# VHH binders against Large ribosomal subunit protein uL22 (rpl22), part 28

Target 1, 185 residues: Large ribosomal subunit protein uL22 (rpl22), of Caldivirga maquilingensis (a8mbl4)
Amino acid sequence: MRYWSIRDEDVIDLVKRRYNVTISADQIAKARGFEFRISWKKAIETARAIRFLTIKQAEDYMEKVKDLKAPIPIKEFTRKQAHHNVPWDGWPVAKWPVKVADSFLQVLRNLESNASYRGLNIDNTVIVHASASRGMRIRNYMPRALGRATPWFQDTVNIELVAVELPAELVPKKFSWARVLKAIK
Key: E = the ipSAE of ESMFold2; O = the ipSAE of OpenDDE; V2 = 0.75 times the mean of E and O plus 0.25 times the DockQ between their complexes.

## First folded at step 24 (VHH; framework vhh_gocatamig_d2)

Design p16 (from n13 with I58V K64Q; at its last look DockQ between E and O 0.63; V2 from the best seeds 0.00; counts 0 for: pae E 3.7 > 2)
Fold by ESMFold2, look of step 24:
Structure p16 (fold): chain B 185 residues (1-185), chain A 121 residues (1-121)
Amino acid sequence: as target 1 above (185 residues)
Amino acid sequence: EVQLVESGGGLVQPGGSLTLSCAASGFTFSSYALAWYRQAPGKKRELVALIDWEGDTVYMDSVQGRFTISRDNAKNSVYLQMNSLRAEDTAVYYCAADETDWLFPSEYDYWGQGTLVTVSS
């Protein structure tokens, strides 16, 4: 539905609250992708991980996830963990959701193109909104013995990214794991 | 040539305090992430705390509220203030540095020699 689109006014308000600067709608770039056949939960985690990175930092991060060189931290309750000698006690569980990273990278590339078309300085363009919402469920059928078919549903995910050009002083200089982990809390 | 030199380790009673220091040279300190890792005998090296180039910090849950990492870019030094020490904190503590604040020890380029912290009655 059209109500799921983030309005420019909401972006302007968010930027004012977070950065204490006033922007106009012409400083906003948006990109969306629809009906990706990926895990919704992992997409939410990925969206959290790229918030407040520059477009270029997020692209590099997603490329590294696709290459199995960087994980995406998972925010979840760990009360079930038994006592044992692990290097990550108290740290989030990490995963390499390659398909999700590829999906986000596609939307990020479109976001970069849209920002460039608007004349924004890409190096200073920061993701301020990243969302992953459930899309249409696709009804599929699994063939069975004796000509029977069993229905099953395949979930899809819609990705929406919004970025704004900020003054250089407010732009993160480079990617930081500390920033990523802070954002998932 | 990069050098990281830890100091401040020693013997301390449970509930006591220590401050670890790591003096760095051979790289642009203000642009690097600094981390403290520790390794108990027979165990894998684990991240204790890190601080990035902008001062953002991450702590393992078991030390949060007890340990404080800080950096002094003018002195090219990173510190770990350890309070309310427990027997479980006994380990060799290593200073590490990299351009990225990696969560995994295998990704860090530069390491110190380590300083031993022993917590016992």
Scores: ipSAE 0.251, ipTM 0.681, lowest interface PAE 3.7, mean pLDDT 82
Fold by OpenDDE, look of step 24:
Structure p16 (fold): chain B 185 residues (1-185), chain A 121 residues (1-121)
Amino acid sequence: as target 1 above (185 residues)
Amino acid sequence: EVQLVESGGGLVQPGGSLTLSCAASGFTFSSYALAWYRQAPGKKRELVALIDWEGDTVYMDSVQGRFTISRDNAKNSVYLQMNSLRAEDTAVYYCAADETDWLFPSEYDYWGQGTLVTVSS
């Protein structure tokens, strides 16, 4: 059995610290997806980007990433990254990880379903925890010249999302890049 | 008709201060995010500062701590207070508005005509 990376009590504490609201375990919804064949580094950055969004805002965001209409800001893993056109000086490296966004969208949909099943108001449900961890390593082979093959390892990624129902006054009304960038700086 | 009209530009010495204003009309101002962009000669238009509909602000690194963006919904205006101006701040400054606080210029619905800021000794 695989364990969650965060306990309910930790979620409650996190919400208390950030929002100064006390929630119960009944207000928590969780979803997890396993063994996605995606970039772990990009997955971490994506997880960071969707944190503190409503489930619906996150879903919309991921759809926009898939459509190449919105990027994922890359904060930590900027090494050896291709440079894209940035709108301003100091803008983080921007990526459009379509496969990663698609994987997150799957987990988000499951999260929405679970939240609904638990009787939570989806419009007031905010992602407070998002993580991407390495899964199992898949052994592949890369074809080489003269009929040779070399081992190639492909990492997989597990995605974990936790959302909580918050009072309406604490829920962001719309997706805001200003908010996102403020959070990542 | 939607209008964004910038004002306040001019010539200023290095280290000086200047306040830009943008007066908006023709749309529901309070529902829009506002941004200041600038374009120097031979350079691309770049985002300087953004303020969303909730008042959250973000700045480019080169102006962080020197510039302040603010909005007055009652006056349908957005402002850019520029302190400690440098020669590299010389540019035409534009105000922009969009219902979404996008970070890319191509995504903004409305633009002003711009006001020139020249920082020179």
Scores: ipSAE 0.588, ipTM 0.823, lowest interface PAE 0.8, mean pLDDT 91
ESMFold2 (binder alone), look of step 24: mean pLDDT 81; pTM 0.823

## First folded at step 25 (VHH; framework vhh_gocatamig_d2)

Design r21 (from p15 with S106D E107Y; at its last fold request DockQ between E and O 0.52; V2 from the best seeds 0.00; counts 0 for: pae E 2.4 > 2)
Fold by OpenDDE, look of step 25:
Structure r21 (fold): chain B 185 residues (1-185), chain A 121 residues (1-121)
Amino acid sequence: as target 1 above (185 residues)
Amino acid sequence: EVQLVESGGGLVQPGGSLTLSCAASGFTFSSYALAWYRQAPGKKRELVALIDWEGDTIYMDSVKGRFTISRDNAKNSVYLQMNSLRAEDTAVYYCAADETDYLWPDYYDYWGQGTLVTVSS
């Protein structure tokens, strides 16, 4: 059995620290997806970008990424990355990781379903934890001439999302890039 | 009718300071994100600073620590305090407003006419 990277009590503490609100375990929804064949580095950046958005905002954001209408800010993994735009504070590189966004969208949909199942108000449910961890490495081999083979390994990624229902006054009313960048600093 | 009127531009020496103001009318100011863009001769219009409706800000990297964007909802105004000005800051500065805090100029609905800032010795 695979264990969650964060406990409910840790989620409660996180919410208390950030929002100064005390929640119960009943206000928490979780979703996970396993072994996505995507870039781990991009997944981490994506996870960071969607944190503290509502589930719906995150879903919309991921759809926009898939449609190349919105980028993911690259904060940490900027090595050998081309600058596509004028860099902003805290946002040196922008990327459009479509496959990653698609994977996150799948998990977000599951998260939404779980939140609904638990009786949470989806509009007031905010992602407070998002993580991407390395999964299994798929070991493939490419056949070559003369009976040779070269390794062609593919990394997989596990995505974990935790959301909580918050008081309406604490829920972001609409998406804000300024808020996102503030959150990733 | 929506109007954005910039003021405060002018000639300043390198290392100097200048404060730009933009007075807005014709829309619910408090619900809008405000941005300062600039366009230097021969260059594309670029985002300098943005302040959303909640007061969160974005700055281009080159102005970080030197420029400060602020807003006064009571006065329907947005400001850009520019310190430690450099020659490369020379440009026409535009005020922009939108309900969304867009990072690209193409998406903004409302623009001012611009004010020229010239940094020269």
Scores: ipSAE 0.540, ipTM 0.798, lowest interface PAE 0.9, mean pLDDT 91
Fold by ESMFold2, look of step 25:
Structure r21 (fold): chain B 185 residues (1-185), chain A 121 residues (1-121)
Amino acid sequence: as target 1 above (185 residues)
Amino acid sequence: EVQLVESGGGLVQPGGSLTLSCAASGFTFSSYALAWYRQAPGKKRELVALIDWEGDTIYMDSVKGRFTISRDNAKNSVYLQMNSLRAEDTAVYYCAADETDYLWPDYYDYWGQGTLVTVSS
């Protein structure tokens, strides 16, 4: 029994504030994925990077990340004076979190299917909510001598995506690195 | 044929100002991202600033607050206002254009020939 972290009313209010249009609940599509064994920090940054892209733009972006053809700009703390693997002065650092991108693709594909089922124009359907939250910790045991076991834990991440169909003039024309970087800095 | 022609480079004292211009032709200017890159001797070409088709900008950290990129779609031109110039700003500055606002120079389709900026007393 899990509920969406954002209600339809909140999505409608967000769209009105951001885009100055009124939508109804039947213009909203949602998808979730649970208990991904991925980095929570990288998942948060990935959620920020795809926010306000169309579903199609986000899918293409995540495919390119998986193929090492486009990075996700990520904040990274470093204690070294050695090589900085960045294409520009300062922050953020370019990373290719393939496992995270694959996890987001899974949820994005479900989001696209849900939007299509509702009859939304996928080309005009924009992600307005993207979140990555800590999931349950999975308790495991490692075998030890004398029949005893040592507990250890695996952290998980839950991903929630919400998209809405917007008028074509409000849909981002294409992917923009400037938009991605503004979302993370 | 696509052309990007930079101008405005020259010798300037530390603390001085310059305005670089880049005139573009041969593509739909308003739908393209425009960027300024620079390359100092013995260094890799690095992004200085870019401006996308919506007017959103990115600046390298060392030039924030000192440099301003702007575009004039009516004149098919992009500009870099450089204030408070430092010796480390000495480089050849290149204008670049692409349909995507890439951060990495290898992905840009169109480049100018470059204009030299020298900051020294």
Scores: ipSAE 0.313, ipTM 0.715, lowest interface PAE 2.6, mean pLDDT 83
ESMFold2 (binder alone), look of step 25: mean pLDDT 82; pTM 0.826
ESMFold2, fold request of step 27: ipSAE 0.233, 0.271, 0.114; ipTM 0.560, 0.587, 0.561
ESMFold2 (binder alone), fold request of step 27: mean pLDDT 84, 83, 82; pTM 0.843, 0.840, 0.834
OpenDDE, fold request of step 27: ipSAE 0.325, 0.022, 0.378; ipTM 0.687, 0.381, 0.715

Design r22 (from p15 with I58V K64Q; at its last look DockQ between E and O 0.51; V2 from the best seeds 0.00; counts 0 for: pae E 5.0 > 2)
Fold by OpenDDE, look of step 25:
Structure r22 (fold): chain B 185 residues (1-185), chain A 121 residues (1-121)
Amino acid sequence: as target 1 above (185 residues)
Amino acid sequence: EVQLVESGGGLVQPGGSLTLSCAASGFTFSSYALAWYRQAPGKKRELVALIDWEGDTVYMDSVQGRFTISRDNAKNSVYLQMNSLRAEDTAVYYCAADETDYLWPSEYDYWGQGTLVTVSS
């Protein structure tokens, strides 16, 4: 079994620090997805973007990304970005990582299911931890002429999501770009 | 009729401070995100600061720590406190309102006429 990147007690502490609310382990839901063939850098940015959203908000957001209706703000990995990927001057680059969004959506669905299974109110369940880690590297080789082969490796990504049920007054009522941008800083 | 009216612009010396105000009318102010944009001569309009309906704020990097956006729902007003002003802050500043807090200027529902801020020695 693969170890979680965050302990329940760490989640409780995180919630206490951010929301000044004490939760129990019973209020925590977790989901993971493994070995997605997606960009790690984009996955990291996506993970940051969905933090502190409700599960439903995050799912909606990921759907919009898939439909190219909403972008993912890129804070850290801004190198070699085309000018058209910068929606405005002096702000983070934006991308539409469809495959990444799809992968996150899968994990989010699992998270929702787990939260439901644990008896949490889904509408009041907020993602407090999201991480993307490197998985195994798939070592492929492309055949070339004269019996040669060149490496064609593909990295994979593991996605980890943790959500907690919060008091209704602390739950964001609707999606906010301000919140997203604040989260990625 | 929806109106956004900016005020407070003017000439200020580098290092100085200025407070911009935007008075809104004609819509449910508390339900809207509010933003300050600026456009310098020869440059594109850029987002300076945003405050959503819950009071979360976002600043462009160049103004972070120097500018403060705030809102007063009772007065239907949004403010931009600008400290430590620099020559590069010279621009026409626009107030904008959006029912959602879109990051792109083209998506904003309402715009003010703008107020000129000139930072010069």
Scores: ipSAE 0.421, ipTM 0.745, lowest interface PAE 1.3, mean pLDDT 90
Fold by ESMFold2, look of step 25:
Structure r22 (fold): chain B 185 residues (1-185), chain A 121 residues (1-121)
Amino acid sequence: as target 1 above (185 residues)
Amino acid sequence: EVQLVESGGGLVQPGGSLTLSCAASGFTFSSYALAWYRQAPGKKRELVALIDWEGDTVYMDSVQGRFTISRDNAKNSVYLQMNSLRAEDTAVYYCAADETDYLWPSEYDYWGQGTLVTVSS
């Protein structure tokens, strides 16, 4: 049996702890995507960047990343200066991980559909859980002399998103760079 | 007309303090993110500190613990308290504002004219 990484009871407890609001399982929407051929490290940073955004805010953010209009910050930034070829000197940001953003957008679209099916107000539906975990490794071969091949592996990533409908006064008005940047410092 | 007007720059000795202020008009101040940038001669403009509409703040590493950004929505003003100033802090300091934060802060909508801070003995 394939379990969600977070139970409905845990989501309800998290929402009570963070927002001081009691919700029911009816207010929860979930979506998963499996075995994306993307960087796990970049997926972890992307999951962090979209937590506590509305589904709509996260979708728009991922579209902007795909369009090379917004970067994703790096939580694991060291105290050393960022690489000099980045557009934002001295700040810890990832490049534009377009494939990662596309993968998250697919799961976000499924999350939106699931939330709509449950009758949730999408404008007030906030992502409270976002995770990226290692998936199955895919074995491949590189051709070599005399018909032999050398094995190599390609990692995959599984994405899980959980969102809840919140009272409008608790819903973030818009995306905030300060919130994201604070999480990485 | 949108205006951002910086003030408070000047000449100080190393270890000294200055308070920069930026008065804003012509937009809904409380809904904008505010930032201070600086540009030293021959260098690119760099983000120093940012404060959003909810009061969350971030600082570049070299100023963390020495500089404090704050905002007063009633006065449509943002401030930068600079303590323990060093020669490397010498730059023109710019106030900036942005209504949307989907972009990296250096792409802000509105910019001031700048105020010069010189740290020298």
Scores: ipSAE 0.144, ipTM 0.511, lowest interface PAE 5.0, mean pLDDT 80
ESMFold2 (binder alone), look of step 25: mean pLDDT 81; pTM 0.819

Design r23 (from p15 with T100I; at its last look DockQ between E and O 0.47; V2 from the best seeds 0.00; counts 0 for: pae E 5.9 > 2)
Fold by ESMFold2, look of step 25:
Structure r23 (fold): chain B 185 residues (1-185), chain A 121 residues (1-121)
Amino acid sequence: as target 1 above (185 residues)
Amino acid sequence: EVQLVESGGGLVQPGGSLTLSCAASGFTFSSYALAWYRQAPGKKRELVALIDWEGDTIYMDSVKGRFTISRDNAKNSVYLQMNSLRAEDTAVYYCAADEIDYLWPSEYDYWGQGTLVTVSS
């Protein structure tokens, strides 16, 4: 079994590259969740949507997704799903993956608790790593005629979130679609 | 009372230019995302351009390079400069504001009345 685990050294390097500040390991909080029975593709898109938000912003966002009040953008370059309201080609398709949002909320709540336990200022604690990886596959069978069964697999997803306390001037005031969508284009 | 008022719409020839403006009363724009949406007959309202409180912009692909959104917080106003207009740009244009920079019109609470832009032959 291979786990996606980001080391403190990698987090420190990522923060230096992105923010040009040096942090220490005691400014890092981590949380993981294992074996969620959710869509891996939707989990990847959800991880993208919460990167570089504060923990609180990400929690509020996921609550709104669960309440169908805010969508998660899905980048698509094709016309395969024509029923969504999209303003143009290549623009994000909107989805409300409630099960995925609930899974991320569980890990976000653990992340908040871990950050609080370490004495971090939660309002200045920003998610710098968010990943979704394939977890263990569960083999199952569907009954068929003639005493046979058809094998099938259930995918699971592991979620890893890492947040760091940053200087207040580097902390985003609020979620911004414009900022997130720069990386898509 | 909170109100958004658009102006600057009209009839224009293909290739022409128009400047739309939208002024707010009852609140200040400084912490708001500001957007222009448009709705052609029989179509859903769609995002044309957005500018957030930090000045980051989003444009629909078909207007990129032709349209420019800008804001003037001192005048509590947002503008859409439309150049090289085409028949497909014909629509009612709406100004919208919200503290969140939504991409979809159903989430905005503050809307203007709309100003008609007609681009014809």
Scores: ipSAE 0.066, ipTM 0.525, lowest interface PAE 5.9, mean pLDDT 80
Fold by OpenDDE, look of step 25:
Structure r23 (fold): chain B 185 residues (1-185), chain A 121 residues (1-121)
Amino acid sequence: as target 1 above (185 residues)
Amino acid sequence: EVQLVESGGGLVQPGGSLTLSCAASGFTFSSYALAWYRQAPGKKRELVALIDWEGDTIYMDSVKGRFTISRDNAKNSVYLQMNSLRAEDTAVYYCAADEIDYLWPSEYDYWGQGTLVTVSS
């Protein structure tokens, strides 16, 4: 049995600290996806980028990433990044992790479903926790000449999303890059 | 008609300060994100700072800690306080507005005419 990386009480505390609102466990929706064959580093950055967006905003954002219309800002993992991956000079590195976005989109849809099932107003449901953790490593071997084999390992990623229904006045009305970049600071 | 009119540009010495202003009209100012761009001779137009409709701000790395973008919805104006100016800050500064706080200049709907800032000894 896999445990959540965050407890409901921690979510409540987080919301209290950030929004100064007290919520109950009934206002929380959760979703997880397991063992995605995606980049862990990119997944972490993506998780940071979607935090504090509404579920719908996050879904739209992920769709745009998939369509190469919007990038994911890269905060931490900026090593060995090509110059062309930066859409603007003097700004954070940006990536278009399509596969990662697709994986997150799947989890987001599950999150939406769960939120709906729990009777939450989806339009007022905001992602307050997003995490990407390493899953199992898939050990593959590439056949080589002369009976040799080369390791070809692939890491997997587990994604956790937690959203809460907030008062309408506290919910972002529309997507904001300023908000996203603030969230990743 | 939408108008953005920049002012406040001029010649300043290195280390000096300057405040740019942009007066907006013709749209619901409070619903728009505002941005300052700059274009130096021979260089591409680049985002300097933006402020969204909620007051959240973004700065390019080279101006962080030196420049401050702010807005006054009552005056339909956006400002750029520039401190500790450097020669490399020399450029034409443009005010831009859009309902979305785009990070790309090509996406902005409205632009001002620009104001020249020259930092020189």
Scores: ipSAE 0.504, ipTM 0.792, lowest interface PAE 1.0, mean pLDDT 90
ESMFold2 (binder alone), look of step 25: mean pLDDT 81; pTM 0.814

Design r24 (from p15 with E107Y; at its last look DockQ between E and O 0.37; V2 from the best seeds 0.00; counts 0 for: pae E 3.4 > 2)
Fold by ESMFold2, look of step 25:
Structure r24 (fold): chain B 185 residues (1-185), chain A 121 residues (1-121)
Amino acid sequence: as target 1 above (185 residues)
Amino acid sequence: EVQLVESGGGLVQPGGSLTLSCAASGFTFSSYALAWYRQAPGKKRELVALIDWEGDTIYMDSVKGRFTISRDNAKNSVYLQMNSLRAEDTAVYYCAADETDYLWPSYYDYWGQGTLVTVSS
């Protein structure tokens, strides 16, 4: 099943709530990608990490993740892990989910193309919706001796990105971990 | 050449106050994030407070309400006001700077030599 794009009305309402600015549908660009064979948990965290960046900032960030030059903050807990030396509960762990970053780059490039086709100023076009939803799950089996098999599942993930052109004063000047951290709390 | 020079450390009684300062040179101060990290003996270096180029701040939970980070771009300096000090705050405090406001110390390229804060009865 194909997941629907968020409605323009919902995007306009979201922008009004977050930025106190009224936009029109002409300022919205959308892109989706389907059935990526990537971790859903890592995709959710990646979507959160690029939310509220410009398209270009998100592209640059994902390129750096692929090159192992910048991490994605992922919340990680263990049952008996000592929390000694962490600044707070829920402190994010640095991960480099290269396949997830590559998948997001594909959708980001489509988003950029769609925004350019709409005549938007790409440098002022900010991601306001980023979601990662479960796609079709692929049931597979691990062969065993004597005709036995063990089932396992391979997840697929659908990615949806929506960006809007904003007034320049509302556009982030550069990437900030403080902004990303607030998005994951 | 890049330099970060901390000052203001010393011995203080529990409940007391100190102000740490860090003077920076050799880079465009206003475009950099500044952070204070601390390291107690036998422990890993941990984030205390961070302030980015727009003035947004992050604090570790145990120092919220007691410590305040600030920056003065005209003086190329970052400060840590430390109030209501506790024995657990005893550590070497390091000033760090980077173009990105990383949360993890291994990503910071520039570090000061550290200033010792001892909180003792």
Scores: ipSAE 0.226, ipTM 0.539, lowest interface PAE 3.4, mean pLDDT 83
Fold by OpenDDE, look of step 25:
Structure r24 (fold): chain B 185 residues (1-185), chain A 121 residues (1-121)
Amino acid sequence: as target 1 above (185 residues)
Amino acid sequence: EVQLVESGGGLVQPGGSLTLSCAASGFTFSSYALAWYRQAPGKKRELVALIDWEGDTIYMDSVKGRFTISRDNAKNSVYLQMNSLRAEDTAVYYCAADETDYLWPSYYDYWGQGTLVTVSS
């Protein structure tokens, strides 16, 4: 049995701290996806990028990433990252992790469904927790000449999203890069 | 007609302070993110600071703690308070407006003509 990385009471506390609003467990929606064959590092960065967006904003954002129209800011895992010709010299590195975005999109859709099922207003439902954890490592071996084999392991990632319905006045009206970049700092 | 007019540029000594202003007209100011860019001689135009329509701000690393971007919707103006100026801050500073808050210069809807800031002893 897999457990959530965050408790409902922790979510309530988080919302109280950030928004100064008290919510109930009934205002919380959750979704998880397991063992995606994607980069854990990029998944973490993506999780950070979508935090505090509405579900719809996050979905749109992920679609744009898939279409290479929007990047994911990279904060922590900047080592050996090629300087992409991003017009923001001195700003966070940007990446276009298409596969990661696709995985998150799947989970986001599940989140939306769950939120709807719970009777939440989707337009006012904001992601307050997003996490990516390492899943099982798939152990593959590549055949080599002379009967040899080399390991070709693939990491998997588990994605966890938690969203809450907020008062309309606290919900971002539209996507903002300023907000995203502030959130990842 | 849409206009962005920068002012406040000039010569300042290192360690000095300067406040840039940008007066906007011709569009719904409150709906736009506003940014300050700068271009030094021989260098590319770079984002210095941005303030979105909700007041969230971002800064390039080199100006963090020294520069402050702010906006006054009632005056349709955006400001850049620059403190502890350095020689490397010398550049033409541009005001820009973007309804979608893109970080790419090519996506901005409107640009000012720029104001020169020279930091020199």
Scores: ipSAE 0.374, ipTM 0.703, lowest interface PAE 1.5, mean pLDDT 89
ESMFold2 (binder alone), look of step 25: mean pLDDT 82; pTM 0.824

